# Designs tried in a protein design chat: VH-VL binders against Large ribosomal subunit protein eL31 (rpl31e). Part 16

Target 1, 104 residues: Large ribosomal subunit protein eL31 (rpl31e), of Aeropyrum pernix (q9yd25)
Amino acid sequence: MPSEGTWVYVVNLRRVYWGRRTRRAIRAVRMVREFVRRHTKADEVVIDNELNNYIWSRSREKPPARVKIIVSIREEEPEEGGERIRKAVVRLAGRKLRPGRYKG
Below, E stands for the ipSAE of ESMFold2; O stands for the ipSAE of OpenDDE; V2 stands for 0.75 times the mean of E and O plus 0.25 times the DockQ between their complexes.

## First folded at step 6 (VH-VL)

Design c14 (from C2 with light chain G31D; framework fv_ciduvectamig_arm2; at its last look DockQ between E and O 0.53; V2 from the best seeds 0.00; counts 0 for: pae E 5.4 > 2)
Fold by ESMFold2-Fast, scan of step 6:
Structure c14 (fold): chain C 104 residues (1-104), chain A 124 residues (1-124), chain B 110 residues (1-110)
Amino acid sequence: as target 1 above (104 residues)
Amino acid sequence: QVQLQQSGPRLVRPSQTLSLTCAISGDSVSSNSAAWSWIRQSPSRGLEWLGRTYYRSDWYNDYAVSVKSRITVNPDTSRNQFTLQLNSVTPEDTALYYCARHDYDSEGYYFDYWGQGTLVTVSS
Amino acid sequence: QSALTQPASVSGSPGQSITISCTGTSSDVGDWNYVSWYQQHPDKAPKVLLYEVSNRPSGVSSRFSGSKSGNTASLTISGLQAEDQADYHCSSYTSDSTYVFGGGTKLTVL
């Protein structure tokens, strides 16, 4: 697998429904962050505001059971040296986009 | 198919509020995948993104740090348009102002449709 | 002034190739891969030329191509034509969920 790439994932948010309504958005965003870390081995995860706001607006009333995301991975050198870090940036995917390697 | 048409005053006095409207046809301002931005252009600064509004079951805004304290971008669903309000203008706000759309369902963050542009001069 | 660095001007003769660079930081060009290029003719709004570094919208000539290495994106125009004379602007999405632009490059076709 290359050190850099772009992937489409579908994240299951069903576990969010089992908790307090007030905490659902916080839990859903956390689940997306943990999913990305687990599947990409990223050290740092940046979630776009439109994705974050989509989750927040839907999580309290009629939250989504799933969310489709695009994840882009990059290896980055720290300014002071040290180990390379693996960064993931995450945004909402288009509705018709299929899971797997993103072609563009 | 999507068209953006701008209107608003072209001369604004220093310290006043700059107000522009962007009328949308061929799409809905409350489209769940679209975001509606204001971008300005001056010879000295080039293109500068100012902010956007978008609907995702509720309305949200994002603003550039440089204008955040003075800017509001507001949707108007009844008229299918959105507006820019920029408070406390100075001559440095003189620019060509554009409205523009990005749509995440187009699978990229880029501006696919632009308004015609409105030259706003800030002078006494 | 501009967040992204482009040369102010470039020039070439018909039939030649030219390349315009666009340099940002890791938090925009480096991380996001959402670099777009806009072509602007005098007295016209910008039009998207490339998006996501190298993708062309319908109707854009294959003479236009894009690439990215590290924090620098590049636009290459092959087989220069008189109608290519225009301003070219690069843009990138950022980790602050904003957009930034380069200063623009004026292309003169000799």
Scores: ipSAE 0.728, ipTM 0.904, lowest interface PAE 1.0, mean pLDDT 88
Fold by OpenDDE, look of step 7:
Structure c14 (fold): chain C 104 residues (1-104), chain A 124 residues (1-124), chain B 110 residues (1-110)
Amino acid sequence: as target 1 above (104 residues)
Amino acid sequence: QVQLQQSGPRLVRPSQTLSLTCAISGDSVSSNSAAWSWIRQSPSRGLEWLGRTYYRSDWYNDYAVSVKSRITVNPDTSRNQFTLQLNSVTPEDTALYYCARHDYDSEGYYFDYWGQGTLVTVSS
Amino acid sequence: QSALTQPASVSGSPGQSITISCTGTSSDVGDWNYVSWYQQHPDKAPKVLLYEVSNRPSGVSSRFSGSKSGNTASLTISGLQAEDQADYHCSSYTSDSTYVFGGGTKLTVL
């Protein structure tokens, strides 16, 4: 489980093409969310609009087969009476970035 | 190498529409890695991000909540520029307006290039 | 959205080291690892000094450094020079896919 910091992943989304065409983009976003959740153990996963839009960019039926993402992991302090939340913010990664850990 | 050149009226009457243009050189408004933003600055509110436009096999926009109901950021591929329209302006919209770029290939999601700025005054 | 909090002004003598803080809440900042700092001279557009908390773009002096702790990012300027007199702004990408800026800090070199 990664500690707080920034990580770059490549997520394979090809599996979405095995399903219903009209739901491929939705499933792709879900796959990204679940991927991040599994790898970071985040309680909350936030998908950036740019990343979301990129997945939807071609159509709801034609999401990208793979996507490179930046995942920022942070621990949020609880409010009074609340619980600590592990939050992951997911953004579109640049082409120059390599998969791996970048900043802690 | 990237340059942003702003143009547009510097005086706008209340309730009218503020319109500005940002001409791009050294990059494309339809770049698949860049996003093009409008930011304004005032003594009372400091720097404030207003909105952006970007192309990722389709055109998308994000707007600040504070101006979402009044703002439109449009690309113009034919002229390689993008525009700002802010409707129903009030004196509170008086500010120095900047266009700016960020590129996700730059590894920072920061604004690396800025226009020269345009002071827009809202006054009757 | 809420602005990040910076001191309104800071001052220092040439050769000194000064620090400017940028503080926010977890709800205001989407990712503290992507805090950027800008320098702005009078009648000029902001210029990026640091990105991702502590990275310097090419051409930026090594006198500028950055750090973070919790919900606070800091810009440190060492070996203060007269040319450093300017406004400094912190910025961050938000969790709602927008940008937030600090209120700005006026640095005076005495």
Scores: ipSAE 0.575, ipTM 0.884, lowest interface PAE 1.1, mean pLDDT 91
Fold by ESMFold2, look of step 7:
Structure c14 (fold): chain C 104 residues (1-104), chain A 124 residues (1-124), chain B 110 residues (1-110)
Amino acid sequence: as target 1 above (104 residues)
Amino acid sequence: QVQLQQSGPRLVRPSQTLSLTCAISGDSVSSNSAAWSWIRQSPSRGLEWLGRTYYRSDWYNDYAVSVKSRITVNPDTSRNQFTLQLNSVTPEDTALYYCARHDYDSEGYYFDYWGQGTLVTVSS
Amino acid sequence: QSALTQPASVSGSPGQSITISCTGTSSDVGDWNYVSWYQQHPDKAPKVLLYEVSNRPSGVSSRFSGSKSGNTASLTISGLQAEDQADYHCSSYTSDSTYVFGGGTKLTVL
């Protein structure tokens, strides 16, 4: 997998409905973050405000069951001379975009 | 087709509050996929994004750091419009002000519809 | 003053290709593929040409293309025509959920 790039994913959020109702939106955001970490090996994941607010769009108890995201991955060097980190910025994807590498 | 209609020119004195209105047709200000922005243009600064309002089962705002202490963007669902309020204006706020939409369910993230612009002059 | 740097002006003859640059920081441009380009004719609002670096919305001529390398995005106009004479603006969506714009480039078709 390339170290940098832009990708479109569909994240299934259905299992947040298996847990406590009052924490579903919080878990859904956490699930998106963990999905991105797992699939891109990102060290830091930034969730765009619109995506976060979309997940909360009906209530904390009724997050969407699926969400399509567009993820931009970059490696950054910390200003001190430590290890480079992988940073992901995650936005809502338009519903017509196909999953996979976003080359355009 | 979506259309954004702005009010006519404004003359505002320094220290006063600028208020502008953008009326929406062909879409709803409370669309769960749209966001409604104010952008201004001046010869000295070019285009500047100021802020937005959007509805995601509740109302949210994002504001540019440069103006966040002075700006408010509010929806009006009954009139299907949104407003800009900019407090404590100075001559540096003189610009052509646009309203604009983006919609994440559309083809992509960009401002796909713009108002015609409202010229604002801040002068003593 | 502008967060993104563009040349103030460029020129070209009909039929030629020209390129307009847009340079920012890694946090505003280099790290992300969120650059858009807008065309603005006199006395009109900007109109989108490209989004997310190189994608064209429906109805935009394929003569407009885009690319990015490092912290610099580029708009290329091929087959230059008289009606391409306009101002061109780049923008980027930042990781702080805000937008920044370039200072604009005046294209003159000779």
Scores: ipSAE 0.154, ipTM 0.753, lowest interface PAE 5.4, mean pLDDT 84
ESMFold2 (binder alone), look of step 7: mean pLDDT 89; pTM 0.915

Design c15 (from C2 with light chain N33D; framework fv_ciduvectamig_arm2)
Fold by ESMFold2-Fast, scan of step 6:
Structure c15 (fold): chain C 104 residues (1-104), chain A 124 residues (1-124), chain B 110 residues (1-110)
Amino acid sequence: as target 1 above (104 residues)
Amino acid sequence: QVQLQQSGPRLVRPSQTLSLTCAISGDSVSSNSAAWSWIRQSPSRGLEWLGRTYYRSDWYNDYAVSVKSRITVNPDTSRNQFTLQLNSVTPEDTALYYCARHDYDSEGYYFDYWGQGTLVTVSS
Amino acid sequence: QSALTQPASVSGSPGQSITISCTGTSSDVGGWDYVSWYQQHPDKAPKVLLYEVSNRPSGVSSRFSGSKSGNTASLTISGLQAEDQADYHCSSYTSDSTYVFGGGTKLTVL
């Protein structure tokens, strides 16, 4: 399980394109969110607008078989107290990036 | 090499619409990894990001909350340019306006190319 | 007021090192590794110096370096030179998919 830092993953989206077109984008975004939760154990997952919009637009055309994402993991003090939470922020990764630790 | 060149009126009256154009060379406004932003600079507020437009199989925009109700950032693929439209301007909109690019694929989430800037004065 | 906090001014002499801080929140500087720094000379557009906290674009001197701890990012300029006299702006991408900037820091070189 990754500690704080930034990581590159590839998410397979092929299965979300089974069934009706009207739900594909919702399913694809959900699949990315759940992938990140499983792989990072994050309590909160934030998906960047460019990633969200890429998925939505592609779901109306020939969908991508996979999406490459970059995930930044941080532990934050929750607003209004409580234990620290583990937060993941997710965005589109560039074409050249390989899966694994991203150091900039 | 990417270049951004700005044009548009430099004087606008209160309550009117501020309209600026940014012409792009060396890249396409519809490049699928680029996003095209407007940023302004004033002595009182420093640099302030206003919004962006970008193409990801469809056109999208994102806007800063402070201007969201008054702003439109629009691409023009035929002229390879994009525009800022800011409605109902007040003297507080007086600023130096820049267009700028980020490209998540090659350069990341930062502004790698900037236009020359356009000083827009809002006064009666 | 600017979203990110920078000192209004910093000064140094040629050959010295100076550091400029940039403080935000967990929704920008603390949450994302997308902090960038821009140099701006009078009557010029800003020019990127650093991106993603510490990465240097081609052509930018190795005298410019960056770091981040918690909600604070820092720009360090070593071997200070006269041409470094300029305004320096920090910026961060945010959890709301927007950009925020600091108020800017005026660097004076004696």
Scores: ipSAE 0.694, ipTM 0.891, lowest interface PAE 1.2, mean pLDDT 87

Design c16 (from C2 with light chain W32Y Y34W; framework fv_ciduvectamig_arm2; at its last look DockQ between E and O 0.04; V2 from the best seeds 0.00; counts 0 for: pae E 5.7 > 2, placed apart)
Fold by ESMFold2-Fast, scan of step 6:
Structure c16 (fold): chain C 104 residues (1-104), chain A 124 residues (1-124), chain B 110 residues (1-110)
Amino acid sequence: as target 1 above (104 residues)
Amino acid sequence: QVQLQQSGPRLVRPSQTLSLTCAISGDSVSSNSAAWSWIRQSPSRGLEWLGRTYYRSDWYNDYAVSVKSRITVNPDTSRNQFTLQLNSVTPEDTALYYCARHDYDSEGYYFDYWGQGTLVTVSS
Amino acid sequence: QSALTQPASVSGSPGQSITISCTGTSSDVGGYNWVSWYQQHPDKAPKVLLYEVSNRPSGVSSRFSGSKSGNTASLTISGLQAEDQADYHCSSYTSDSTYVFGGGTKLTVL
């Protein structure tokens, strides 16, 4: 589990093809969200518009088989004075970036 | 090398539409990794991002809330350019307007190439 | 008003180090490592110095470094030179998939 910072992951989306064709893009976005939650322990996951639109643009029936993402993680105390929450923002990563910790 | 060249009217009357064009060389406006933005600069507001257009198997745009109701950023693949259209302008839209690129394959998300800037004055 | 807060001006002498701050909120600077810094000389377009808080594009001097703590990002210029006299702008991506900028800081090299 990475600490605060920035990481690159490749998410395998092949499982979306096991379900209904018309929901593939929706399922692919959910798979990315759940992957990030699972691997970063984030309480909140924000998917960038360019990443969301990349997945949807491939057709809702034929999302990409995998996607490379860059994830920024921050731990914050809520304004209401509750427990700290871990937040992740997920963006589309360039082809040149290798999975793992991104120097930044 | 990527170059961005701006053109368009430098004087616009209040209530009219401001229209600027950014011509691209050295890259394609439909590049799958690029996004094409308009950014303006004024003494009162500093730098202000207005919106972007980008191609990801289909065309998409994102706009700043402050201008969303009156802005359109449109690509033109046949001329390899993109345009800013800002409706119902007021003197507060007087600014130096830049087009700029981010390309996530170019090491990350930042504006790596900028146009030369176009000073647009909104006056009667 | 600009979305991010920068000092209007800073000054230093040649060889000194100076730091410019950029303060935002948890939805931009504080929440993510998506901060960029731009240098702008008079009558020129801005030029990127740093992105993702501390990364330098090819061709940018190692004298420029960046850091972030909480809701504040900082640009540090070491070994200050006369040509560093310029306006410096911070920018951050936001959770709304937009960009915001600071008001800019005028650096004077004494």
Scores: ipSAE 0.740, ipTM 0.888, lowest interface PAE 0.9, mean pLDDT 87
Fold by OpenDDE, look of step 7:
Structure c16 (fold): chain C 104 residues (1-104), chain A 124 residues (1-124), chain B 110 residues (1-110)
Amino acid sequence: as target 1 above (104 residues)
Amino acid sequence: QVQLQQSGPRLVRPSQTLSLTCAISGDSVSSNSAAWSWIRQSPSRGLEWLGRTYYRSDWYNDYAVSVKSRITVNPDTSRNQFTLQLNSVTPEDTALYYCARHDYDSEGYYFDYWGQGTLVTVSS
Amino acid sequence: QSALTQPASVSGSPGQSITISCTGTSSDVGGYNWVSWYQQHPDKAPKVLLYEVSNRPSGVSSRFSGSKSGNTASLTISGLQAEDQADYHCSSYTSDSTYVFGGGTKLTVL
């Protein structure tokens, strides 16, 4: 598993196209989240708005087949106390967004 | 273009470790799109996926539940190969073992290149 | 993950069309369209015929086609030829990010 730091991944999202068209983008975001959880063992995964918007940029039915992401991993102390948590912030890498605001 | 060449002992005693090597040509074991798997075949169990190794800014492994406690798949970047170690073997591990590649930058998710296969017999 | 279920054997005459089924669960065949089919001749490694249920790689005959309904994927071979005599294996991606194979089907061309 990766230690603290910044990591680059390419996530293949092709499989979302075999589900309900109206949920493809939602599933794509979930897939990215689960991918990061699985590979980083993060307790908390935060999807950046730019990345989210990119996934929705074509439509809810046409998410990208692949997405390059930058994952920043750090361990933080919870405000209420308890055990240290592993947090992953996921950002878009190497792509430009279409103009506009998209659904999350 | 891609070739997988397998090597290793073909006879292993019970309780010992089965070890195989898969040498890669035409691609890199550290490819950021490829995954390198071990698959075995027997008359009783058919084809069985065992596990894989792959590099995505770090090395990762996935293993089949059936062998997870006994299996290790390791990359060797210096020799551009990857290995299989299966501990505490029994006659049930007798099979034809294949190494194989799948690459998500290819046409789709499937095993596109295979090694020549290595028959490994577990016997005292 | 349990192996996918295939018929042990199927047979057909030259020119006929046969179908091989591959049945899994909602965690594999039914959960994704990541089903692949492989042809295997004696003393050879498996060769991919179809991927993602129904797609043919370059060089694969159009006589091979695939479909899926529910938890069951199907391989159809039309215009059966003698060289089609081989073992056929299905495979699927699983919900735990692993792969599972079927038990294999022996096709005999009569």
Scores: ipSAE 0.028, ipTM 0.688, lowest interface PAE 3.5, mean pLDDT 89
Fold by ESMFold2, look of step 7:
Structure c16 (fold): chain C 104 residues (1-104), chain A 124 residues (1-124), chain B 110 residues (1-110)
Amino acid sequence: as target 1 above (104 residues)
Amino acid sequence: QVQLQQSGPRLVRPSQTLSLTCAISGDSVSSNSAAWSWIRQSPSRGLEWLGRTYYRSDWYNDYAVSVKSRITVNPDTSRNQFTLQLNSVTPEDTALYYCARHDYDSEGYYFDYWGQGTLVTVSS
Amino acid sequence: QSALTQPASVSGSPGQSITISCTGTSSDVGGYNWVSWYQQHPDKAPKVLLYEVSNRPSGVSSRFSGSKSGNTASLTISGLQAEDQADYHCSSYTSDSTYVFGGGTKLTVL
């Protein structure tokens, strides 16, 4: 279920190449965010600087075709009272990590 | 086996720029899985992470907010080193400065190799 | 004014258990599982004891364990030994893609 924890995913970004070249990196970041939202049910998704920089690293027209991410998922009770918020923080994952729940 | 080698002690005057070098053996500063950090230690602040440089198809940096306006961390691929420059130093910058590696291909996400430390004194 | 709060000192006798706390905010300790602990003997660089709150890298004794509740992480050392006398530092990754450390805790083995 939507428990707290850390997960590794591989995200296919190749479809950004079907659209406009000048917006490919922006769409790639959006695809990662939407992928995480769908797979983790997160209400809020934060993209780490290292991951963002990796996606933009060649140019806005040449994002990587696939990216491995590591996602920390937590539920937090808002201070102002209200429903719990699922927050996901997304980092670039080490290439030796297998997809699935991250267990050190 | 990775080793990080730092220069010996440094005396710097207030308002000057501190420059330190960390030489790397057993790995490359341009490793696409590593990040290269500067961390300092003082009695008033304990350990303090200052910033890092890393290569992910291009060079990038992240810096601590407390020093962001004064710090630059640069790679030197030809010498397999990375440097710290800290501008406009004050006596509060007196500390033992470490360089350290983080490598996301390692067992976990922690600083796995450290230099021996460089004592820096900022005094008139 | 370290970013994470640790007690300045703690002491214990051989064979006992001690716990060192590390308190941060929802932007670091409270928000993520990326808390690490480092041991530092005099005149030495820090050495990792725990990462990801509770995981031990290879070569670290099982006497070291970790936990987290809310904005506070804890390092527990069981079966205290003389060699455990050292400084202990917590660290956390932050939502700003930076690292923060605690002020450090001096452990004295009585």
Scores: ipSAE 0.137, ipTM 0.736, lowest interface PAE 5.7, mean pLDDT 84
ESMFold2 (binder alone), look of step 7: mean pLDDT 90; pTM 0.922

Design c18 (from C2 with light chain Y34F; framework fv_ciduvectamig_arm2)
Fold by ESMFold2-Fast, scan of step 6:
Structure c18 (fold): chain C 104 residues (1-104), chain A 124 residues (1-124), chain B 110 residues (1-110)
Amino acid sequence: as target 1 above (104 residues)
Amino acid sequence: QVQLQQSGPRLVRPSQTLSLTCAISGDSVSSNSAAWSWIRQSPSRGLEWLGRTYYRSDWYNDYAVSVKSRITVNPDTSRNQFTLQLNSVTPEDTALYYCARHDYDSEGYYFDYWGQGTLVTVSS
Amino acid sequence: QSALTQPASVSGSPGQSITISCTGTSSDVGGWNFVSWYQQHPDKAPKVLLYEVSNRPSGVSSRFSGSKSGNTASLTISGLQAEDQADYHCSSYTSDSTYVFGGGTKLTVL
């Protein structure tokens, strides 16, 4: 369970199978969102546009087996007060980055 | 290796459409990891990111909220270039306009190459 | 209006150290390590000086260093030289999949 900070993960998308009438891109995006929620305990997960569009375009062809992501975790106090929430923002990572803590 | 080349200064009248072109060498406008942006600089607002275009098997655009209703950023794969169109210009659009690249695979989420800039004056 | 807050100007003498701050929100500077700094000499395009808060591109002097605490990133220039006189701009990627910039800081080397 990570604290606040930034981490690189590789998400295995192999469960997104070719299938008749299957919405592969929607499933793949959900798998990334669920992976981040499970690993970071985030209350809110924001998927970057380039990551979302990468998954959608690649899922039209052969589904990517894996995607490497950068996840940034922050605790935010809502505008109207209330309880602090844990927010995750998820972006595409370059191929050279290794999984683990992102040193910056 | 990568170079971005812009055309010379422009004078545009209020309510007209501004059109600028950025020619790319050393990379492809349809590179799968690159994104191609327009950024402007004015004394009153400093540097402002306006939008980007990028290819991920399909073409996608992202735009700043402040200009979203007036802006189009379009690629041209045959000429290896991309363009800015900004509709209904006002004197507030007077600025130095830059094109720039980010590439998430090689450099990350920052602008590694910039064009030389194009001075745009919006005046009657 | 600039999204990130920088001081308008800073000054120092040769050999001194100076620091320029860049303050944003949890949706940009405070949320992730995607802060970059650009140096701009008169009549030239900005050049990247630091990326991902503290990383230097090849060819950038170790006199330039970066840090971040909460919603504020900082650029520190040690051993000031006359050629450091320039405008310095901070930038951050955002949770809205956009880029924001600071207002810029004019550095005068006295």
Scores: ipSAE 0.685, ipTM 0.880, lowest interface PAE 1.1, mean pLDDT 86

Design c25 (from C2 with heavy chain Y109W; framework fv_ciduvectamig_arm2)
Fold by ESMFold2-Fast, scan of step 6:
Structure c25 (fold): chain C 104 residues (1-104), chain A 124 residues (1-124), chain B 110 residues (1-110)
Amino acid sequence: as target 1 above (104 residues)
Amino acid sequence: QVQLQQSGPRLVRPSQTLSLTCAISGDSVSSNSAAWSWIRQSPSRGLEWLGRTYYRSDWYNDYAVSVKSRITVNPDTSRNQFTLQLNSVTPEDTALYYCARHDYDSEGWYFDYWGQGTLVTVSS
Amino acid sequence: QSALTQPASVSGSPGQSITISCTGTSSDVGGWNYVSWYQQHPDKAPKVLLYEVSNRPSGVSSRFSGSKSGNTASLTISGLQAEDQADYHCSSYTSDSTYVFGGGTKLTVL
């Protein structure tokens, strides 16, 4: 995995809808955060407000749920030294974008 | 063909509320991929994004920190328009005000359509 | 003050190339690939020139190109023409889910 770049993913959120309605939105946002952390090895994941609100609104509705996201990766170094921090920022992707590396 | 048409008063007194309307044609204010913003331009501060409203099964707003305590961006689905209200204006709010759209489903996060602009002067 | 730093003015002669820089922070230009450039002629609304750093909308001349390195994005105009005389504004999306703009650059074609 490169140190910086941008990728498009499709995240399947259907399993949050198999359970009870209570806390679906919280679980769905957590699933996106964990998906990004797992696939990018990011230490911090920042979820855009439009993405968060899309998930919240969808989670109160009926399944199925998939969300296409764009993930941008950046590395930051601490001021006093130590290990660098890998940060991912995540937003909604348009339906025409293909999963994979985004050359943008 | 998407068009944004602005209307509202061009002169506002200090301490009053600045109110502008942006009428939309060729798209719906409740489109699930669009977001509707207000942006102003002044010689001293350049372009400033003020806030947006958008529909994702419910209505949401995001606002710039600098205006958050004074601003409301409000949709009107029956008239297919959205409005800016900026309370307690001062001469520093004198600017050319634009409404604009971004639509994430167009592969980009950028303002693709703009209103014609409304010059608002805050003066006694 | 504007959030993003641009030179106040640049100038060039017809046929030359000019570059305009746009410097932000890791929370905007450096953190996102959502840098847009807008061209504004007098008494007109801004018109998108580039989006997502380097993408051109349909109808925008290939003379306009964009790049980004770290916290600085750049707009390059090649084969400068009289019609290019305008104000140029950069914009970026932010980690706070807002938009910020640069102060604008006035391009003079000599």
Scores: ipSAE 0.654, ipTM 0.880, lowest interface PAE 1.4, mean pLDDT 87

